# Ledger of designs, part 283: VHH binders against q84jc2

Target 1, 232 residues: q84jc2
Amino acid sequence: MSKMRNLVEEKFLEFYESWVIQLELYLHQLLIAHNNNTMSETELRHLISKLTTHHKAYYTAKWAAIREDVLAFFGSVWLNPLENACSWLTGWKPSMVFRMVDRLRKSRVVLVEAQVKKLEELRVKTKFDEQKIEREMERYQVAMADRKMVELARLGCHVGGESVMVVEAAVRGLSMGLEKMVKAADCVRLKTLKGILDILTPPQCVEFLAAAATFQVQLRRWGNRRHYVTHS

## First folded at step 15 (VHH)

Design zf80 (framework vhh_7z1x_3)
Fold by ESMFold2-Fast, scan of step 15:
Structure zf80 (fold): chain B 232 residues (1-232), chain A 125 residues (1-125)
Amino acid sequence: as target 1 above (232 residues)
Amino acid sequence: QVQLVETGGGLVQPGGSLRLSCTASGFTFDDYGMNWVRQAPGKGLEWLSGISWNSGSTSYADSVKGRFTISRDNAKNTLYLQMNSLQPDDTAVYFCAKDYLRDSYIWGTEYMDSWGQGTQVTVSS
């Protein structure tokens, strides 16, 4: 066996499968709410709150998991190959959600000028933070290939207590760097999501969340369908 | 270079009060959320409180909620922690810390990148 799942991968796989099932149930509720003008603002706010709590639960579980094994999230076993190919630093690319926001400009629920301005300000801010993280990723990759790391790799060929401890410390440092970077990316994701929801009205929030959840669910289905083609 | 300097620690009796200050330099203070974190002898870091860049949002750990108040003065680049009803188990080194990203709505030690040297608070009779 070339690949065995560790405990972190097994636990997160179980969590993620349940999390996606619940997302599909919430998507169904969002679609009903979008097509039903009889729901009160209080009812819409409650549904939006369920979705935001659901997303927060994902990041709570993810950060517990990456504390133990951040590398499990680079090539995740709970994602199909298409989902993995579409990932940016272990998740969705923050600026891409503004594509869902752009649909609101063409929807039945018209954005007012003040909302458009705030959304563009948020888009610029999100893109700036995203680019900062990309630069940090580049610095990390360069640091992994620097003279000290190359020298430590050579030392790893020899048995010795002191060299073993130095190599262990370096590897731990690399993992901590990745963990910080992944958490930074997740913070941008959560800031972007919260920012959009704070700008939008409850009906607009429902439409936005429905679009985002639809994309996530469809991407998973498209990737999974590839595995059902047994006859060509 | 980012610098954070905590002051205001000291010895206080149980039930007493202290006000901690943190002076920031080397970054645009108004763009970042700020936090208070403590470490008791032989224990790990405990996040206590956070405040957004504009003071519009604050959050507190259950252990200090109702007793501690976080505030900031952006004109003076200063963060404050008003500590009331102090208990012996509040004895710790208190650190101020800067959020890693602007407008973070996530609270926790993992999301902070710059820390002060700390100020000692001892609650003893």
Scores: ipSAE 0.000, ipTM 0.250, lowest interface PAE 12.4, mean pLDDT 82

Design zf81 (framework vhh_7z1x_3)
Fold by ESMFold2-Fast, scan of step 15:
Structure zf81 (fold): chain B 232 residues (1-232), chain A 125 residues (1-125)
Amino acid sequence: as target 1 above (232 residues)
Amino acid sequence: QVQLVETGGGLVQPGGSLRLSCTASGFTFDDYGMNWVRQAPGKGLEWLSGISWNSGSTSYADSVKGRFTISRDNAKNTLYLQMNSLQPDDTAVYFCAKDYLRDSYIWGTEYYDSWGQGTQVTVSS
């Protein structure tokens, strides 16, 4: 049913709520670390590792869920309408992250020219990967529209189990294609995040992760202000 | 359909060398990063090496750096792993794995698009 959450949606909603709560706790630690000049490099790396592990845990859970039902991630029930409106292929748009990195150029922990060059190279590569995936998605949408129209036409001529099987096959085909595209997009996200963290120093990594987490948490809070639970 | 077939495994003495090959079909080989991963008896998957679509970037796990060399021949749709100075603890099933992207990167073996069936490498006297 369209108003009922399926099992995958219910389980991922439970996971996501816990994941966001932990992200807010890590954000608090990042903000303390950012304002504390006495933390050792080892302590900063440990905190960065916790955030990295936390983000990887999200993709591990997401990939398990999309294997079962990728469509749950298009218009996700665990995201408010604002978060859904800001999504690109079921998540954050990788190139958007460089706007947060640009803030570091004006911070007290200044980026050296070699880092600026590497970040620009990564930005260009990230944009190329985004455009490639967008072209693939356009091809998928055209092909899926053609297949959907043909299957709907056939369904109009059939009655009973054969029609159900045809519809199920079409939906499965759509889901498999979307799963590959979502996984490709997630790999661009993971590569972009790893690339940035590899280029930045530990204090700069903390500042970057704090900015990213702050944006994610605030976007959720802004969207929740106007979100009403349907009592249907 | 994507297919990856590994060959070149076998029995070798400590200090010996082997070259593994992975033949790819069913996709545009030169559009994707490729990886080598192994699994030793009773252990989990261990990423060893990755190479970008154009060979412009390569990376290695510390356990094999300086001993193993990853390479590819895009004209032959083939990935290679040259293994030198082999040790008994290199005994494992070696897998070829396809990335979702042009660049190879490491953040977990679960993020690969496709895997081969593996080839057994045994290092013993």
Scores: ipSAE 0.641, ipTM 0.846, lowest interface PAE 1.7, mean pLDDT 87
Fold by OpenDDE, second read of step 16:
Structure zf81 (fold): chain B 232 residues (1-232), chain A 125 residues (1-125)
Amino acid sequence: as target 1 above (232 residues)
Amino acid sequence: QVQLVETGGGLVQPGGSLRLSCTASGFTFDDYGMNWVRQAPGKGLEWLSGISWNSGSTSYADSVKGRFTISRDNAKNTLYLQMNSLQPDDTAVYFCAKDYLRDSYIWGTEYYDSWGQGTQVTVSS
C-alpha cells in the first residue's frame, strides 16, 4: 500500500534519495582506497572527512525535518519495510556497529591491544546509553496513557470543532517527547561513530566505513527486491 | 534541574574581543561535554565550538576557527568562550549547550538537551 505523503515526507524523501546516491559514490571510493592501499594517509583522512561530513549532513537534515514532523520518521516512507523493520528509534541501532568492528577484527585488520580495549570500553558505554534510552522510551510509552491521551481518545469519539485545538495540543505534546527520544538516540549514534573513528587508524576507518556503507546499501537493495519497492 | 547561565555579552567594536562565561548547575558538570552555539537575527542556530568533559578535546566551526577559543573550569562549573577579532557577522545571541550523554563529545552538532538563556553579542562600529 502506498502511503500518503505529507510535505515533510516528500522533501526528506528527495533528500534521502540524493543522499543515498552520494553515499554509493563514496562507497565506491572507499572500496577503491581499501583494495589498492595506494592512498596516502592524508588522502585517506580526506576521504574519511568526506564521509563524516556526509553523515553530518544527514543528521542536519533529519533534525530539521524532525522539528517539523517527527512522526514522519516513525514509518519512514523513504525506507522500505526491511529497512524500517531494522530501525531502532528512526535509525540504526548504535550497538550493531560493533558487529562490523568485530568483522574487521576477523578480517585482515589487525587491532592492537590498546585499540581492542578502547573498543570494548566504547561498546559497554554504548550499550549502557542505548539501554538508558530504551528505558526512557518505555517510560514514555507507559506514560502515554496519561490525561492527554485519554482526552485525545475521548475526542476521537466525540469530534467537534472545539476539540481540534485540544487534539493538536495533545499531538504536539506527544511529538515533543518522541523528538527528544529520537535526538537522544541520534546522539548515541554520533558518539558511537566518533568513538570508533577515533580509535581506528585511517586505513581501518576506511574499511569500517566501507563496511557500514555496504551494509546500508545492501539492506536497501535487499529490501527493495523483497518488497518490489523502488526508491529512486 | 539543569541550569545554564551565559554572561559576558555586550557591545564591541569590530576587531574587539569578548569573553563569554556559562555557569552550570543542577548536574555534574565535569561529566558532560559542553558547547557554544549562536543565533543571528533571522538565521538558524549555528554550532561554534565544543569541548569534552575533561577538556581533552576541542573543536571549532570554520567560521570561528583561529578566532574563538573554548575552555572550561570544572572546579567552577564554568564554560568559557574567548572571542577575538570579532566581526559584524558575529552579532548574535550566544548560547551554551550541554551534551546529552555523559563522557560525550558530539562533534559538529547544535542539538543538545540543555541550553542557557543566551547572551547578546553585538559587534558594531
Scores: ipSAE 0.015, ipTM 0.306, lowest interface PAE 7.1, mean pLDDT 86

Design zf82 (framework vhh_7z1x_3)
Fold by ESMFold2-Fast, scan of step 15:
Structure zf82 (fold): chain B 232 residues (1-232), chain A 125 residues (1-125)
Amino acid sequence: as target 1 above (232 residues)
Amino acid sequence: QVQLVETGGGLVQPGGSLRLSCTASGFTFDDYGMNWVRQAPGKGLEWLSGISWNSGSTSYADSVKGRFTISRDNAKNTLYLQMNSLQPDDTAVYFCAKEYLRDSYIWGTEYFDSWGQGTQVTVSS
């Protein structure tokens, strides 16, 4: 019920606010590292590891929350409307991070041919995984209009223990389907992020992570100020 | 319903070998990456090895690299782990685990789709 939903939303809101504050602190460290050539490879790897751990902490908390209420992540209360509008299956669209990778090709720390080939292979695999999930979401939406669902909706309007149980089982099945789809999308995100970090050198990883974190932080700030903007 | 059933565990002497099998049903086996994970008594889950949908890529934890070999037979819906040069520290319950995607990758054992019930391996003299 609403009580269970409110508790999930409240707990994740508290988590997310703290998580974003820490991301902004890590962003400052990434920008310092990017502008300072004195950091050792070991120091850069340690910073990259902190960011990787931070992103993993997000998905660990998210998966615990979606087990209780996956719908909380569709139109999340801890995200502003702009952040929600830019979401693809409850998070960032994996293929979009390759636009940040393309920026590295124009930076002073240029990608070598072997890295370019591996990144293109990863891009193709990422796009395939995205399209597979998009087809699954389309099938899910079509299934909502199936004859069986119409029949179950009709049964839900009647008082009776047996009809209530059948409707509850169907709703549980639909929620489990969405949960599996969201987790598959998160796995594409994790695979894409890990793949990029495994291909890039530590200085390139720092530049990439700084670009990604900058975009995330700025998108949040732009969305939070939308009611003060009359022309855009 | 997704089902994963591990077999092939047992008691073995140090330096011995075992081959574990995991039989899969309820999903298109050749469309997903698969993994082996173990849990030693009183310890957490430890990822050991992963294999892609088509056996095109495999990966191993440092603790087992060179001693264990992961393989799959898509025609039989079966995943294998060949374990050689077994050590007392290999004593654990061994689980097979299904990926959400075609490739196997490791961020953490918490990101796998489905798990078997496990099979016990005891390495003792």
Scores: ipSAE 0.544, ipTM 0.803, lowest interface PAE 2.3, mean pLDDT 86

Design zf83 (framework vhh_7z1x_3)
Fold by ESMFold2-Fast, scan of step 15:
Structure zf83 (fold): chain B 232 residues (1-232), chain A 125 residues (1-125)
Amino acid sequence: as target 1 above (232 residues)
Amino acid sequence: QVQLVETGGGLVQPGGSLRLSCTASGFTFDDYGMNWVRQAPGKGLEWLSGISWNSGSTSYADSVKGRFTISRDNAKNTLYLQMNSLQPDDTAVYFCAKGYLRDSYIWGTEYFDSWGQGTQVTVSS
């Protein structure tokens, strides 16, 4: 619905397109490692480290961008409509990755009981963190309606530079609240991803990362194909 | 208006001890994990220790494990770092940092919500 892109949107679009291309290259390496099982433990750890660094680079760039314009990440122009529809607070829902972990029970490299116990503990903690953030977002929306919206509506009726500055300060306050919630959600994502990788063996990490990257790449392709077919 | 204020730094002899305190205001202290981070002269940030909202879990960097102890008093909105067996290479500015979650986690110091101004610790004869 928007005709314009701002500078933050254009910069992050360029970053994201490059980041996805590199993710697809890493996915190719993960699939080779998973299917052939010829790599040493040192080689597998190096590949896992490259993926970890790649994901951290995404959050570094995202956090720089949301400091400038958090609203760019709600209905992102660099994501297709399907990707946007599947987003939970501007990204993947952390508890969803445990569905990919469940696949490891049917792989050639099976989970031992100690790993299953640790993953269940992590799953419970992740779901608790998600629910806490969802409650905080609900409180934010209620507070916005009762306090900030009334204040903005009142001040917007006045003329003069003082009124304009006060309204702009209130809008900045709303943006800062959303930034905090997005960063909290990203911290749940980072904690969940790190926790899974710390529990799994290197071959299991490769299988997990391959499944996650495959889903991300495929979701993008499904959405791009559907958009073209629907709007041709 | 989140504020974190560190105190307790100073000059100490090698092998000595110091207790750092961080007083928090402007947020519900017992809803968040807290961390200690240091920065030595001319070096980057080094995460040292984290503690969950209820003291149920703590974690330490290998460089300080067995020498430093993190604790908190939620009734006083205060975070502590007990530092024992101090070495000259412990000389740094020490910061307390608030996380975004109830638990602390380690994947980068760039993922903390708020920071204090720091307190100087100098370990020298």
Scores: ipSAE 0.564, ipTM 0.823, lowest interface PAE 2.3, mean pLDDT 86

Design zf84 (framework vhh_7z1x_3)
Fold by ESMFold2-Fast, scan of step 15:
Structure zf84 (fold): chain B 232 residues (1-232), chain A 125 residues (1-125)
Amino acid sequence: as target 1 above (232 residues)
Amino acid sequence: QVQLVETGGGLVQPGGSLRLSCTASGFTFDDYGMNWVRQAPGKGLEWLSGISWNSGSTSYADSVKGRFTISRDNAKNTLYLQMNSLQPDDTAVYFCAKSYLRDSYIWGTEYFDSWGQGTQVTVSS
């Protein structure tokens, strides 16, 4: 239903704006912690826990919203065109975070050989999970173009007023498949993020989370500054 | 339609043993991680154990390590939980839960794809 779809988009837009503001506040705390080497391990773990809780809160809100209208997340109104162009299955591509980890290796951060090995193992597993989901999405898209779905759409076009109900029922059914696929992709994101945090020390976690948050905030600001929403 | 059906629950004395089974249908069982979760009266969900798609990896909550053993039979589409040295605080409804991925537990019970209806285990003293 169109009214329900609009309410989902409006509610998630309000949530997302607040969530990003809080992310910027946490980024400020991460940068202070990174520049202040006097913080205890307990204090760093507490800050990391705040970021972990914040990211999990995003997925809690997202999963509630996609249960109602998963299509709102394909071409999201709360994201600018640059953010949408960089999305993979409604969010960040899990393997991209290893680019940020690679930057940690090239900085002054010292990763021991055991960490390097575990990160490489996690990277390989993450790429495998991504490819499995991409194959599932391909199968889903092929099913959408199936002759039976085309015939159902034609039936909807011919029946007049009754056709609205038939088309809406079909769209709802298809949305259930997309919902499961998006949740699988989010599970790869959660698994990858947790895996990295489990491998890194608390100071390295702070640096990683700061790099990730900086990239997310910078991407949003660049998209907004370039006025991609309104070309000249 | 994914369906998970738990069996094997019942009444047992402290120190006793039970074997729970979960029969899966409606999906390719050997492509997914599987989990056991319990809920004691008036408490939240507690993840107990997980097993990867090929039995290559198993994990356990500290509360059950050394007492419970998770296993699966991919030919029979069945997940098992062997419970030994049962204690009164093991009294709970036990649920079988399917992961979205080949790995089992991913950072919270809220990230499971499908759940069974549960089977009651009562450890009376």
Scores: ipSAE 0.707, ipTM 0.882, lowest interface PAE 1.2, mean pLDDT 87
Fold by OpenDDE, second read of step 16:
Structure zf84 (fold): chain B 232 residues (1-232), chain A 125 residues (1-125)
Amino acid sequence: as target 1 above (232 residues)
Amino acid sequence: QVQLVETGGGLVQPGGSLRLSCTASGFTFDDYGMNWVRQAPGKGLEWLSGISWNSGSTSYADSVKGRFTISRDNAKNTLYLQMNSLQPDDTAVYFCAKSYLRDSYIWGTEYFDSWGQGTQVTVSS
């Protein structure tokens, strides 16, 4: 398991580094597009599509890795402590993006009433989904404490050849539940992102995506500077 | 454990109709979105239709819009797909797929929780 974990971590770290580099490139394009009022709607939609595809690729890779070792994502070695501290179930908290949209509104983004209403509806739904997942996670954690963790603790006291296999099986069982929670959370993320992009106009989408990418990149940069972590 | 069992597949002539059923167990059926997906020979998975937990929302792929109708009976833990005006290109294995959320389809087929074994639908003269 340790070897598998290390391999998963190494592979995903490599992937993520490349992914972030590409994100920065897209961010540059988003910023150009945002500052260029001459870009056609078709061009903007194409750029948006590239970003959405990029995000989809991340979760595709993530879920593949999670199948091997979901625990690698709880304390991700490819993230700095600040990034990890800001994580909710191995990623960004879905409801947080609405604050980002609000900030955009306070700047220069003008939303029509219909958009505002839809965004509010989406926000409510997103919060509901988050809470549901949190409740499930709580139940899971309680169950682990009552059963699985006790078993693991008991097994840990009896170090022997047979014990290793039993412990591994127990850990796998625990991991299965965590995997489901993480995937559910990711679905809320994707749903929220899609929902926002469906509500916004192409120019607004570009601005939103630029803001989101900027936030992600800056969080990483700041965290790296602060903690001197070698992961990028 | 989540179980999804598809039924209703078979051989039908072009222009014919079939009704697929998917019986769900091992989870709270009325708390999740459900989907139909198919895989034709030599082709990838194609999402066809989705329905939210309370049937409040339905969605369809362009390829089946107007011909297929998704529905569910939460009291029976059953998902349905009414397929009308079937064409040879509709020949495929049809799968029932459970969403992680109350919504049906969000991003792609890779983001479904569980799948059935599938049921074969063959449209041929």
Scores: ipSAE 0.476, ipTM 0.782, lowest interface PAE 1.1, mean pLDDT 89

Design zf85 (framework vhh_7z1x_3)
Fold by ESMFold2-Fast, scan of step 15:
Structure zf85 (fold): chain B 232 residues (1-232), chain A 125 residues (1-125)
Amino acid sequence: as target 1 above (232 residues)
Amino acid sequence: QVQLVETGGGLVQPGGSLRLSCTASGFTFDDYGMNWVRQAPGKGLEWLSGISWNSGSTSYADSVKGRFTISRDNAKNTLYLQMNSLQPDDTAVYFCAKTYLRDSYIWGTEYFDSWGQGTQVTVSS
C-alpha cells in the first residue's frame, strides 16, 4: 500500500507544480485582459475557456489520484502547511467563493439585479450541499470511533496474517467512503464555479477568475515563505 | 450497493418514438440528480438530459432539445426519457447516470457517480 501511496504522491506533486505554473501564466493573461479594455467578447470567452479547461484538468487528475490513494489528499505533500490548514475536504470551501464575488463588486464589477438574485440562489444551494457533506463527514468520523473500529485497531497490534487482512479490508472500506465524500465536495466546487461563470458576463468572469487565481497563488506564496526562507 | 437498470431500447423507424426507463435501487433516489447519456458506435459519451432530485429543474443538450423529455417518478425509483422524432444519428447505447448531488449536470459526464449498463436504441429503416 505504501508503494502505491508514494507513486501517487510523486505523480500528483509533479502534476500540481506544473498546474500551478500554468495557473500563474493564465493569471497574467487575466490581469492584462482586465486592464486592457479593448479585448473582444470572443477573445474574453476564449481566455475564460482556457481557465475552465485548466480547472477541469485539475479535477480529472485529482479523481484519478484519489481512486488510487485518497489519503494522500488529507495532508498533501504538494501543499504547504498553510494551504493544508485552509482546506475543506481536500480543497477550497465552495461558499467562500461568494465572499470573493461580494468583494469584487466593490472593485469594478457592476452586477445587475438579475445577476445578484441568481448569485444569491446559487449561494443558498451551495451552502445546502456543503452542509449535507459536512453531516456525512461527521457520521464518518463518528463511525471511525465506533466499537468495530476500536476493536480492529486493537487487532492491528497483534502479529499474524488473519488480523492484518481484516484491518486492510476495513481501511479499504474507509478509503472508499472518503473517496465518495471528496468527489461529492469536488462536485459542489465544480457546480459553484460553473454556476458563477454562467451568471457573470465575460468581463466579470475575467475579474472573478483573476481574483480567485490571485488568492490561490498568494496563499501558496504566504505559506512557502513561512516554510522556507530560501525558496523550496 | 447502487444499481441502475435501463429498459425500453429497441429498433425504431426514423420519425418514430421510444420511451426509456431506468429503475434505481440501493440509494435514496429522491436525494440525487439523474441524467441520460448516450454513446454512438465509435464515438465518445454525449450527455443528453438531466433532472434534479425533485424535478424542479431539467436541462437538455441542444441536439435533443424539443425532441426528448426527461422525467422521474420518485415513488417508483424510476427515471424516464421520452424520445420523439427519432433520427438515424440517435442510434446509440443509452445510459442513465446518478450524480453526487441533488443537481443533475455538474460540468461533464466524468463527474457522475454511478452508471447503468445501458440499453441499445437503433433508428433504421
Scores: ipSAE 0.600, ipTM 0.833, lowest interface PAE 1.8, mean pLDDT 86
Fold by OpenDDE, second read of step 16:
Structure zf85 (fold): chain B 232 residues (1-232), chain A 125 residues (1-125)
Amino acid sequence: as target 1 above (232 residues)
Amino acid sequence: QVQLVETGGGLVQPGGSLRLSCTASGFTFDDYGMNWVRQAPGKGLEWLSGISWNSGSTSYADSVKGRFTISRDNAKNTLYLQMNSLQPDDTAVYFCAKTYLRDSYIWGTEYFDSWGQGTQVTVSS
């Protein structure tokens, strides 16, 4: 299906393309840092800070955009179908990053007992927060079948100016609810990311961030390959 | 081992055309963006053009925009550079280069991890 792009979609697409390019640059730096054992802790922390700032910039832009049109992020035109299919409330599922941490543990990364404990605590908390949001989403979905939606369905069978206004108002109401949920999800993402980075040492952070960035890039690559999608 | 082999260089008169080829081996060609760069006598490396893994995106330096066209055949593991309206200033050794990252849209010589041996292009009357 061909989706017509609105102004919000177009602007965010441009932003995202640039953002991804910058992410690739950082990924390159992360990989170099990972392979270069001579980098100082200060240098590593600086690199980590750049990445965290980069991620914060994404959410700043996202939240500005969703204020205008949150629906643009449900079926994002800047993502391929695979990326969209793997999305949980317009982004990565927070609990998924723990699998990345687990992968690191199987590699060269040695976590001390204290770190393992903290990570587990964070995992539990993250999962709890996800479930809370999911329950809210369920509530929202059930509520969609309420009087307002019934009215929309009724109006959908009628052509008229007044009907259009009512529909628009109803959609706006729905969008506000969605925006709240998306922001809540994003907060969990950010908290989870911060939590992980606070537990890990700088070298471990670099490795984790490299893995995360790699995963994101590869997901995009695979999706584009499978669906022949170009976004630029 | 990654191997890139450029061909198609030679002597051409001003205003003439050449088509360069780069044959790749030792890696999954269709996973990576490819690039053309050149080095003129006494000058540094100059990035000319890049193409994404699936040809969905191309980019050109201002110096060659409108005259050069980058393309690829993934089935043949081959990168191409069609050069039209060649000028004496285009005289250089031309290299194909592989991007470091898969599906990368980064353009710059510092981000490439593999280069060919180059092919000489001479534009002279």
Scores: ipSAE 0.178, ipTM 0.637, lowest interface PAE 2.6, mean pLDDT 89

Design zf86 (framework vhh_7z1x_3)
Fold by ESMFold2-Fast, scan of step 15:
Structure zf86 (fold): chain B 232 residues (1-232), chain A 125 residues (1-125)
Amino acid sequence: as target 1 above (232 residues)
Amino acid sequence: QVQLVETGGGLVQPGGSLRLSCTASGFTFDDYGMNWVRQAPGKGLEWLSGISWNSGSTSYADSVKGRFTISRDNAKNTLYLQMNSLQPDDTAVYFCAKNYLRDSYIWGTEYFDSWGQGTQVTVSS
């Protein structure tokens, strides 16, 4: 049963595969909506709501899983190596979504001056929040190499009840620290996504969500079929 | 260190109103978004409403939209929930919760950094 002891990985792998399949179905609906200018505002808002609910479901499942095993999300088994290589603190880097927003500037649907200003404010705030989290992660990694942790690692080489208990307590503390940082990063992701959707009109939201979903789906397909990836 | 204390619950008749308060201490209150969540007997937690650090943004669950109003007084370190047109299905323990990240609010999510002890609201005739 030692080979099957990581139930968190098995459960989240099953969840994630289903979640991605549903994302691809929503992407198809977004592309139809984007190419068909006959959809009502009510219909577009309903579609945007489905995507928002879908992303919220991901974070609900993720936070339940990291409460049990945050380390499963560093080098995840449900992600291919390309997806893992492009990951920032267990997910997408929040500021990168503004590159998807840049596509709207070259689109037939133009952004008004007020939207451009609000998006720039949000971009600056998102970058600031990212840098804050990166500093916290750097401090965490430095703390891993401090004298106390090095000594605890040495004790872990001895099989005994007392050393096992002390090492387990230290590892639990490290896991709690990682959980806190992952949740902080996910909060920045959710705040950035909501901020963009609040600034954009429904047709612009559809275009943005289509661009974001397309990138996510294509990155997965490229990584699963490695020969499509060009090495620089 | 972080402490949240909810008050204002009680027994109310259908169609009645209640105002809940949550007093915060142990952190810089005006740096964080705040939320109200509830748990009905035998059910899971339900997120109800969120408010940003400066009151500039609010969000509501569909079940309470138009009936409940979230507000805050940063000078008093207090969060409020004004509940109108109460229904028997609103019977629950109500908790205030602090957002995980400074200056954040999360719409329709179940995760928060710190929770209060809760206050009981019973809606019956």
Scores: ipSAE 0.000, ipTM 0.276, lowest interface PAE 11.4, mean pLDDT 81

